# VHH binders against q9y6x5: the designs that were tried, part 334

Target 1, 379 residues: q9y6x5
Amino acid sequence: LPPKLLLVSFDGFRADYLKNYEFPHLQNFIKEGVLVEHVKNVFITKTFPNHYSIVTGLYEESHGIVANSMYDAVTKKHFSDSNDKDPFWWNEAVPIWVTNQLQENRSSAAAMWPGTDVPIHDTISSYFMNYNSSVSFEERLNNITMWLNNSNPPVTFATLYWEEPDASGHKYGPEDKENMSRVLKKIDDLIGDLVQRLKMLGLWENLNVIITSDHGMTQCSQDRLINLDSCIDHSYYTLIDLSPVAAILPKINRTEVYNKLKNCSPHMNVYLKEDIPNRFYYQHNDRIQPIILVADEGWTIVLNESSQKLGDHGYDNSLPSMHPFLAAHGPAFHKGYKHSTINIVDIYPMMCHILGLKPHPNNGTFGHTKCLLVDQWCI
Below, E stands for the ipSAE of ESMFold2; O stands for the ipSAE of OpenDDE; V2 stands for 0.75 times the mean of E and O plus 0.25 times the DockQ between their complexes.

## First folded at step 16 (VHH)

Design ga15 (framework vhh_7uia_1; at its last fold request DockQ between E and O 0.87; V2 from the best seeds 0.00; counts 0 for: pae E 4.8 > 2)
Fold by ESMFold2-Fast, scan of step 16:
Structure ga15 (fold): chain B 379 residues (1-379), chain A 124 residues (1-124)
Amino acid sequence: as target 1 above (379 residues)
Amino acid sequence: QLQLVETGGGLVKPGGSLRLSCVVSGFTFSSYAMAWVRQAPGKELEWVSSISGSGGSTYYEDSVKGRFTISTDNAKNTLYLQMSSLKPEDTAVYYCARVQYRYHSGTWEPFDYWGQGTQVTVSS
């Protein structure tokens, strides 16, 4: 039987939550598996970009999902929640479920992972759920495990996405210990439910399971606002994305817009596209706008208004607050091994190895994840 | 044609032991995971233990781990649950079940065939 892999994401699960809260079910998972304490995600540290980087092994400039809100200057198309199912936005890369199911006798299954309800290169996940935030974790788990147990050709790659703790991180902020404690305990209970379901079905020792996330969360405040309207009139530009990375499309001379913005606030950096730091790998794509504003950690860019967000993400990917973790269990993984750091793009070639797939060219380095795997040499 | 028949239940004192048996017919026994599921009076169904088909991997709910042992005899098409150190909290009807999803009453359910149940009572 071919190896099977279930990839689970808890959106916005900051790595250091593991140090500040108790996770008895996750701790039991890790005891018999592996833990990567920090995963360095891609810039910008947002949901759609990082979820697509996990399954393609590519930086955002290469896979084309460069933000949660995008504009393509060549085609004049806008990416929004209502347009996220247009294959145009997703076709700059080949995600792992597409490669997996194009092999003979293999299927893919998805419970709401970003992109899985979209035909990419004319291929949609063999089994999938259309995105609907109202669908419970239990229903997603039931569908994914039913597909793992009941499909022909067999499901060898499955994904499961859950919106927490991101939604609560935005609402309460990560420093709200009382509210975050309740939310994170509930997530740990869901991990317990997942493990118990797989044991009940007789799958636990024969299924590879990865639990990870796309980004972290940082505390925001009404005392840390950057009012863009105090710097520049809205008639000079079109706003493509706002905070904490603003994407600016000038309506007038680019240099004039840049000059009005560059000294606006000591708490944001203003970049012409060609001046965006190379370390971000966020420059070589038509969907990256001519001027990018990058707010400092915990600062929110606003348009003459207060912000409702007490927590946010999207900031510099060198910030530990933006980093998720990765835990894994199964026949491919060592037991009781801890690793300090990998890059989020390294997950893709590791998953290809586990599934016996030839990876598409990617930005990950297999050597960074070798020590997690039983069939590899660490030295 | 497909049948699961349980035996071995009864009344036992705390600290006692019982061995439940489930004889299956009408399918290739080793091709399916098999489970024991119990229902205490006035409570919901609770998964107790599973055994994988060909692999023979065994799994237990935390409260029974170390006290119960699930096993199979493929030649006899029989699933067993050896119960030791029984507690009053173990009082329930015990069901043998086949692990295979089935669509029923608008939902997918993880067990497609069940035994009739066998009563286990742990008292005084």
Scores: ipSAE 0.643, ipTM 0.891, lowest interface PAE 1.9, mean pLDDT 92
Fold by OpenDDE, fold request of step 18:
Structure ga15 (fold): chain B 379 residues (1-379), chain A 124 residues (1-124)
Amino acid sequence: as target 1 above (379 residues)
Amino acid sequence: QLQLVETGGGLVKPGGSLRLSCVVSGFTFSSYAMAWVRQAPGKELEWVSSISGSGGSTYYEDSVKGRFTISTDNAKNTLYLQMSSLKPEDTAVYYCARVQYRYHSGTWEPFDYWGQGTQVTVSS
């Protein structure tokens, strides 16, 4: 029988939460499995891009989901969280659930994972839930485990997505110890529910489970705002995405727009597309706009309005505050092993290995995860 | 006809022991994970323990770990729950359940067949 893998994402779970808060259920999960303490995610550090990187092993410039809000100048199409169902946006890559389903006697399931309710390369997840934030974790978990247990062909790959602690991080800020303690306690309880459900069903020892996240969260403040309207008139450009990485589509000469923005704030870097630092791997896609603005950590780009968010993400992917973690348990993984760091794109080739899938060309390095796996040499 | 029949319940004092049995018929016992669940008056159904079809893996709810032991005898098509160090809070009707999802009343349930249950009462 082919191995099975459940990939779980808790949106916006910053890696250092594990050090600063108590997670009895997650710690038990880790104790019986493996932990990667820090996962360097892809730039920009946003939800849609990073979730797609996890399941494709690609940088954003390669898989084409370059932000939560996108614009394609040729087709004049827009992408957003409320408009994400057009395969046009997803077809520049092949996510792992599609690869999985192309194999014989395999199917995939998904609960709310980005892109799973879209036919990508004319293939949609065999089982999926349409995105609805009002659906409880319990219901999502119930459906996923039902599909894992009862499907024919069998579900061998499943994804489960949950919106916390991201939403709360935005609301309270990651430095609000009181509120975040409460929020993170709930997350740990959900992990407990997950583990208990798997045990109840007799799946615990046979199912590979990865618990991870797409990004962290940094503290924002009303004292750290960058007002673009102070630097450039709105008639000179179209805003495609705002903060903390703004995507600028000039309506006048690009150089003029750049010159107006380049010294707008000492806490913001302004890049022409061709001058975006190579380390971001964020250049080679037409969906990346001609000018991008990158705010420093904790700074918010605004127009003539105030931000109500006390936390945000999307910043430089080298910042620890942007990094999530990865924990895993199952037959493929060691027990009681901790690893320092991997890249988020490394998860894809690892998952392919676990599932016995041939990976598509990707930016991950399988060697980075070998020490997590029982069937590999750890040098 | 598929049938699950629980026995072994009764009245016991705190700290006492009971052994529940569940005889199954109408299906291949080893092809399914099996579970014990319980329901106390006025409370929701609670999972207690599960055993894999092969019998190689056993699982317990946290409150019963170290006190309860689930096991099977394939030759007898029987599931067991050995309960020790019983507490008043263990008082409930105990059901033997086959682990298999079914759609019922608008939702998927993890157990498709149950027995009639056996009453366990722990009281001084």
Scores: ipSAE 0.867, ipTM 0.954, lowest interface PAE 0.5, mean pLDDT 96
Fold by ESMFold2, look of step 17:
Structure ga15 (fold): chain B 379 residues (1-379), chain A 124 residues (1-124)
Amino acid sequence: as target 1 above (379 residues)
Amino acid sequence: QLQLVETGGGLVKPGGSLRLSCVVSGFTFSSYAMAWVRQAPGKELEWVSSISGSGGSTYYEDSVKGRFTISTDNAKNTLYLQMSSLKPEDTAVYYCARVQYRYHSGTWEPFDYWGQGTQVTVSS
């Protein structure tokens, strides 16, 4: 039978939550499968960019989803979390569900993974849910498992997205043990429900399942604000994105705007686009603005107002607080194996291998994930 | 017509054993996953155990693991649930069901055919 893969994301699941909180169901999943303790994601460490990097294997500059808020100067188009449906934004790459959907005798399904309700290269999964955050995990799971079990041609690649623990991480901060313990227990129960559903349906032994996330979360504070209005007049720039990586489009001479910003705060790095560190792979796309401001971990850039967020993400991707984990179970994966780290872009070529798909050109390295797979030599 | 007929329920003392049977017609076990589902008094339906249509894989909810065994006899078109070390908490109506999604009452349900159920009562 053709191999099948379910890719699950719990948004904002910081890697060290596994060590700091109890996850009996997720630990049982890991015990019978594999764990990558630490996944190095892509800069900026935001939701839309990192979910697209997982499914394309590309850095943000290469896939074109460079932030949760974007502006394209040529077309005058805007992108945001409430305005994300224009295929224009997504068409600079080919996500794995499009490649899979185009194969003979197979199809794709999606329960709210970012981009799956958009026709990309005029292709959308045969089965998908339009994004709606009020739809319960149980309904998303029911639809996904129904499609995996009852579709012709068969669904061989499916995605499932859940907004927690990201939403609660923003609201409470990752250091709020009481609230985060309650939230993370609920997520572990959802993982238990997922595994039980797959067992109930007779799918557990023949379905490959990846449980991962896009980024972590760091603690913020009202004592760690960078007031941009104190440093520069609004009239000198257009603000495309604010925090923790601000995207600045100058209205006057770029060097003058840079000079006004460079000494604004010792807790913020200011980069001209050409000076962005090469390790970010974040330069070569027109959607990246001429000046970016990168706040230090736990600092928030504001416009003379308080922040209601007690946790945030988007910071430098070298920070361990920004990194998620990856766990996997199924016939393609070893049992009881732990691996220290991979790059998030490595997930795409691994998934293509599992599904027997030819990957598009990408930034991932298949060799980094070989030790997870039963059919590969582990050097 | 597809039919599922359960037998083997009854009254049993704690620690005792029962074997439930489900005779089916209209399909073969090698083609479909099958399940046992129970409903205790005043409670919602609870999945108990499943067996895959191929590969012979078996699955159990946590509270019955190690005590219950699901099996099939394809020559007789019969699904079994061997229950041992029975507890008062196992008291329920037990249904056999075929695993196939069906749209029902505004939602997709994972079972398309059900038996009428057989009562299991575990009491001193």
Scores: ipSAE 0.425, ipTM 0.807, lowest interface PAE 3.6, mean pLDDT 93
ESMFold2 (binder alone), look of step 17: mean pLDDT 81; pTM 0.809
OpenDDE, look of step 17: ipSAE 0.806; ipTM 0.935
ESMFold2, fold request of step 18: ipSAE 0.090, 0.301, 0.230; ipTM 0.651, 0.752, 0.710
ESMFold2 (binder alone), fold request of step 18: mean pLDDT 80, 80, 79; pTM 0.797, 0.797, 0.797
OpenDDE, fold request of step 18: ipSAE 0.830, 0.858; ipTM 0.943, 0.950

Design ga16 (framework vhh_7uia_1; at its last look DockQ between E and O 0.81; V2 from the best seeds 0.00; counts 0 for: pae E 6.0 > 2, SAP .67 > .668)
Fold by ESMFold2, look of step 17:
Structure ga16 (fold): chain B 379 residues (1-379), chain A 124 residues (1-124)
Amino acid sequence: as target 1 above (379 residues)
Amino acid sequence: QLQLVETGGGLVKPGGSLRLSCVVSGFTFSSYAMAWVRQAPGKELEWVSSISGSGGSTYYEDSVKGRFTISTDNAKNTLYLQMSSLKPEDTAVYYCARVQYKYHSGTWVPFDYWGQGTQVTVSS
């Protein structure tokens, strides 16, 4: 009877891939559950920030993971994909697995979701895998399903993270139909394997499963480069993050750095921190640098005149190319229902409701997801 | 001591039927999901069907759906697989297995106890 939830992310899964490619297994999953066609994610539309927003219900300025590369001016600490284990970075919020496992007779399990191998507020996921991108989806799935089946106290919340289609989207670009078709077919097969494993174990009808993603992907080009070295000498600033949202820490007067950059390219917006648009909810954290540069969709900010990526993300969160989807199946969800859009921060209060957890203060709106749930009156 | 014993295999013509049985002892049968798994000559093990411990949920791999029926008799601690409309590709050794993870060689595997298997041969 106790509610259980498995949260799955396929990194970089653009919402319109569902319309433009074949997903027989995912479509069967959706047919017996719910689909949210577009999830409006948080700015900046990067991996670490959006995965933490899903599990905290907070904008990036509020949870403190404001980019994949960060600098804290007070402590002089640096954060990156290869330097992400210091709890300092994660402690500005409480993710759902911490709240879940502090309940009586409950545990949490994780297969490589960002932050789950870090002791946040001195609490690490009850069962977890240390991040290692070489570990297969099958092994991640095997560990998660073993923990869901065998743990005492029982695992009631589990997460599973997979790096595709993000890695291939960067390599090939989302418009490479041949390569992306192959990649996305493989992902659909993995979803089929997931569902079959849950059926084999006798879990399918009583486990709630959310399949979602953190962001989409847009096509890049060597014809769409913004060369910062053409506009400003590198000695005038420290570069905290480069593209498509550059984080600029001035070494000289901030206004002078701003003036050197403001006319650098018509395909880039330059913001003083206080002038960052309110709709981004990306201002009120010390980890957000005094100047940010926001490239237009498909443009790449570079120093060396070239880029190795054919696809990228991180752009304005109003762009449809940055939006993922959400699908869900299980006893908490209606069957055969489609919903147009939610905000990514809405996922957290919905998950708290399903698990019977009291949500921490957050930016999500439970009412946005009510129509997905069987126990709610949809007005 | 745990025991799983399959019976009911044999030779049958295409389109025919067989009923496999698996008598279990040594555990509370209704507390575990149970499965049928098969291995055709030269092939890997293939999951066929599962039933929840409560008996309320049944699952089938796609190629047998609509032809095979998994069931239990809790009073007799017996798992069944009713196979109908049998095809040559159903030829395999059929095992019953208890769904419970077991640690083996650095990984977890989802079945901790297996029967000896029973041969099903579908041939014209």
Scores: ipSAE 0.228, ipTM 0.706, lowest interface PAE 6.0, mean pLDDT 92
Fold by OpenDDE, look of step 17:
Structure ga16 (fold): chain B 379 residues (1-379), chain A 124 residues (1-124)
Amino acid sequence: as target 1 above (379 residues)
Amino acid sequence: QLQLVETGGGLVKPGGSLRLSCVVSGFTFSSYAMAWVRQAPGKELEWVSSISGSGGSTYYEDSVKGRFTISTDNAKNTLYLQMSSLKPEDTAVYYCARVQYKYHSGTWVPFDYWGQGTQVTVSS
């Protein structure tokens, strides 16, 4: 039988939640599999970019999904969570479900993973659900497992996406122990449901399952605001993305806009595009705007009419609060093994290996995940 | 032509044992995973145990782990559930089911064929 892989994402699951809260189902999953305690995600640490990095192995500048909100100056197109269906935005890379599906006697399935309901390189997942936040996890799980069990050609790669604990993290802040405990318990219960369903169907032993996330969450406050209106007139620029990484499109001379912003706050770094730190791998794409503002951890960039969140993400990808985790179980993985850290782009070559796929050129390093795999030497 | 027939149910005291059997006709176990499910009075249907078509993998609900054993005899085309250390909460109608998705009542369900069920009652 060809190898099968289910990739599951719980949005905004900060890595240290595993240390600060109880997850009996997830811990059991980990006990029988592997854990990577910290996954260094890509900058910016947002949902669409990082989910696409997981399935492409590419930095954001390379796969072209550089934010949740984007603007292309040439085509005048806009990208957002409510407008993400144009293949134009996704076609700068080839996600793994496309690669998988183009193989003989294989198909891919997806439950609301970013990009999976879009024809990328004229290929759309054989099975997919259009994104709808109102659809329950149970229904998503039911469809995914049905496709894994009942499809011809067989589904050998599937993705499953869930919006929590991100939404709650934004609402309550990650430091709200009472509310976040409740939310995280629900997530653990969902993991329990997933495992039980796979066992019920007789899939558990032969299915590789990865449970991960795209980013973490940091605590925000009304006392930590950066008001751009105090530094520059709104008529001088177009805001493409706001916080915590603002994308600025100047309407006047770029240098003048930069000079007005560079000293706006001691808690915000202002970069011309060409001066963006190399470590971010966030420079070489036309979709990155001429000026970016990067707020310090826990600080929020606002305009006078902006709404506030108690938690947010998108900050420097070196911050532990931005890092998710990765857990995995299945025939490809060891049992009871814990690993300290990998890069999020390393997941792609690992998944390709598990599925027997030739990976596209990517930024991941297969060597970083060898210790997780039973068929590899651990060095 | 496809049929599943459960037997072996009955009344037993707490701590007792029962062995359920499910005789299958119309298909071969090796091609399908099989499952036991149960429904207690006033409760929802509950998955109990599954076995892969090859018989190499067995799975159990947490509440029955260590007490129940699922197995098959391909030569007899029979599915078994050995139950030990039975508890009052195990009281239910037990069904054997073939694991195969079908569309039913507006949704996909994981079992396409069921038996008539056999009553298991655990009472002092």
Scores: ipSAE 0.577, ipTM 0.864, lowest interface PAE 0.9, mean pLDDT 95
Fold by ESMFold2-Fast, scan of step 16:
Structure ga16 (fold): chain B 379 residues (1-379), chain A 124 residues (1-124)
Amino acid sequence: as target 1 above (379 residues)
Amino acid sequence: QLQLVETGGGLVKPGGSLRLSCVVSGFTFSSYAMAWVRQAPGKELEWVSSISGSGGSTYYEDSVKGRFTISTDNAKNTLYLQMSSLKPEDTAVYYCARVQYKYHSGTWVPFDYWGQGTQVTVSS
């Protein structure tokens, strides 16, 4: 019978939460599985970009989901929110569920993972839920496990997405121990529910399960604001994305807009597209705007107003506060093994290996994840 | 006719033991996982234990782990639950169930066929 994999994301689960809070259910999962303590995500450290990098193994400049708000200068199309169903935005890469359905004549299932309710290269996940934040974790879990149970062709790849702890991280900030303790306890309970459901169904020892996240969270403050309106008038540019990475489309000469911005704040780096640091791999795509502003950790770019968010992400991907973790359990994985760091793009070729799929060309390195797998020699 | 029939319930003192049996007809265990589910008076259904249809992997709810053992006899088409160190909190009607999703009352539920149940009472 073909191997099966369930990929679960808890949005905004900062890696060091594991050190500062108790997770009895997650620790039991890890005790009989593997833990990667830090996952180096891609820049920009935002939800849609990193979720698509997990399932394609590509940097954002290569897969085309370069932000949560985008503008394509060639086609003049605008992208905003999870409600945009235009395949145009997603067609620059082939996500693993498409490969799974086309290479092996298998089915895929999805509970709200970004992109799974969109036909990509004329292929949509065999089973999916349209994005709706009001749908409970239990309902998402019930649908995923139902689809894993006796589908034909069999569901071999399934995804499950949950919005917390990201929503609460934004609202309270990651340093609010009282509120974050409550939120993270609830997430640990959901992990317990997931494991119990799989045991109830007789699937636990025969299903590979990955629990991961797209990014972390850092503390913001009303004392750390960059007022873009003090730098430049709105008549000089169109704002495509604001904070903490601002995407600027000039309405006048690009050099003039750059000169107005470049020395406006000591807590913001201003880049012409071609000067964006190579280490970001954030340059070679028409959806990356001519000028990019990158705020320092914990600083918020605003338009002559206060910010309500006490936590945020999107910052430099070298920052440990932006890093999630990865835990996994199942027949493909060692038991009780801990690994320090992998790149988020490494998850894709590892998942392809587990499922027996030939990966599309990607930016991941299979060697980085070999030590997690029972069928690999990691020295 | 597809049926599940439970037997083996009864009255026992705390610390006692019982073995529940579920005889199935109309299908084979090799195609399905099987479960034990219980319901105490006025409470919700609670999953107790499951056994996979392949490999014979066994699973338990935390409160019964180490005290209960689930097993099958394929030649007899019978599912068992060996219960030891019984507690008053184990008092419930015990159902055997086949693990297979079924649409019921507006939602998908993980068990499509159930037995009639067998009463287990743990009291002094």
Scores: ipSAE 0.661, ipTM 0.897, lowest interface PAE 1.8, mean pLDDT 92
ESMFold2 (binder alone), look of step 17: mean pLDDT 80; pTM 0.794

Design ga17 (framework vhh_7uia_1)
Fold by ESMFold2-Fast, scan of step 16:
Structure ga17 (fold): chain B 379 residues (1-379), chain A 124 residues (1-124)
Amino acid sequence: as target 1 above (379 residues)
Amino acid sequence: QLQLVETGGGLVKPGGSLRLSCVVSGFTFSSYAMAWVRQAPGKELEWVSSISGSGGSTYYEDSVKGRFTISTDNAKNTLYLQMSSLKPEDTAVYYCARVQYKYHSGTWTPFDYWGQGTQVTVSS
């Protein structure tokens, strides 16, 4: 019978939370599975880009979801709503659920993972829920486990997405120990519910489960604002995305806009598209704007206003505060093994190996995850 | 056609033991995970234990771990729950259930067929 995999994401789960808070359910999961302490995500360190990188193994410039708000200069289309269902935005890559359905006589199931409610290359997840943030974790879990239990052809790849601790990280900031401890305890209880549900259904020992996240969170402050209006008038550009990575589409000569911005703040780097650092792998896509502004960690770009965000992400992917973790349990994984670091793009070829799928060309390196797997020789 | 019939309940003193049996007919026993679920007076249904369809994996709610053992006899189409070190809080009606989602009363539930239940009373 084919291997099965459930991929779970808790949005904005900073890796360092594991050291600063107690997670009894997650620790029990890890004792009988594997832990990767840091996952180096892709730039920019935002929700939609990184969730799509996990399931495609591609940098943002290659899969085309380059931000949570985008403009495509060739087609003149705007992506500004997380509920945008236009396949155009997602068609530059083939996510693993599409590969799973097309290479094998298998089904995929999805509870809210970004892109799963969109037909991509004319293929939509076999079972899915239309994105709705009001749907409880319990309802998402009930649907995903029902589909894992009741489907023909069998569901072999399933995804489950939850918005916390990201929403609370933005509201309170990661340094608010009182509020974050409450939120993270709730997350750990949800992990306990997940494990108990799978045990109740007789699935636990035969199902591979990955728990991961897309990015971390850093502390912001009203004392760390970059007022863009102090440097340039609104008549000179169209703003595609604001903070902490601003995407600037000039209405006049690009050089004139660049010259007005380049000395705007000591806490922001200003790049012409061709000057974006190669290490970001954030250059070769029409949805990346002609000028990109990158704020320093903890700094917020604003338009002559205050920011209510006490935490944010999107910053340089070399920052440990932007890194999530990965934990996994199941027949494919060693028990009690800890690994330091992998790249987020490495998750895709590992998942393809577990499911017996041929991966599409990707930026991940299978060798980086070999030590996690029982059927691979490490070293 | 499809039946689950529980037996083996009764009155037992704290620290005692009981073995519950569930005889199954009307389906291929080894194709489904099976569960024991209990309901104490005035309380909600509580999952107790499950066994995978092949009998290869067993699972328990934390309060019964080390005290209860779930097992199957495929030749007899029978599911067992061996209960030891019984406590007053184990007093409940115990149901044998087939693990298969069913749409019922506006929601999906993880058990499609249940037995009539067998009463377990732990009292001095």
Scores: ipSAE 0.614, ipTM 0.881, lowest interface PAE 2.1, mean pLDDT 92

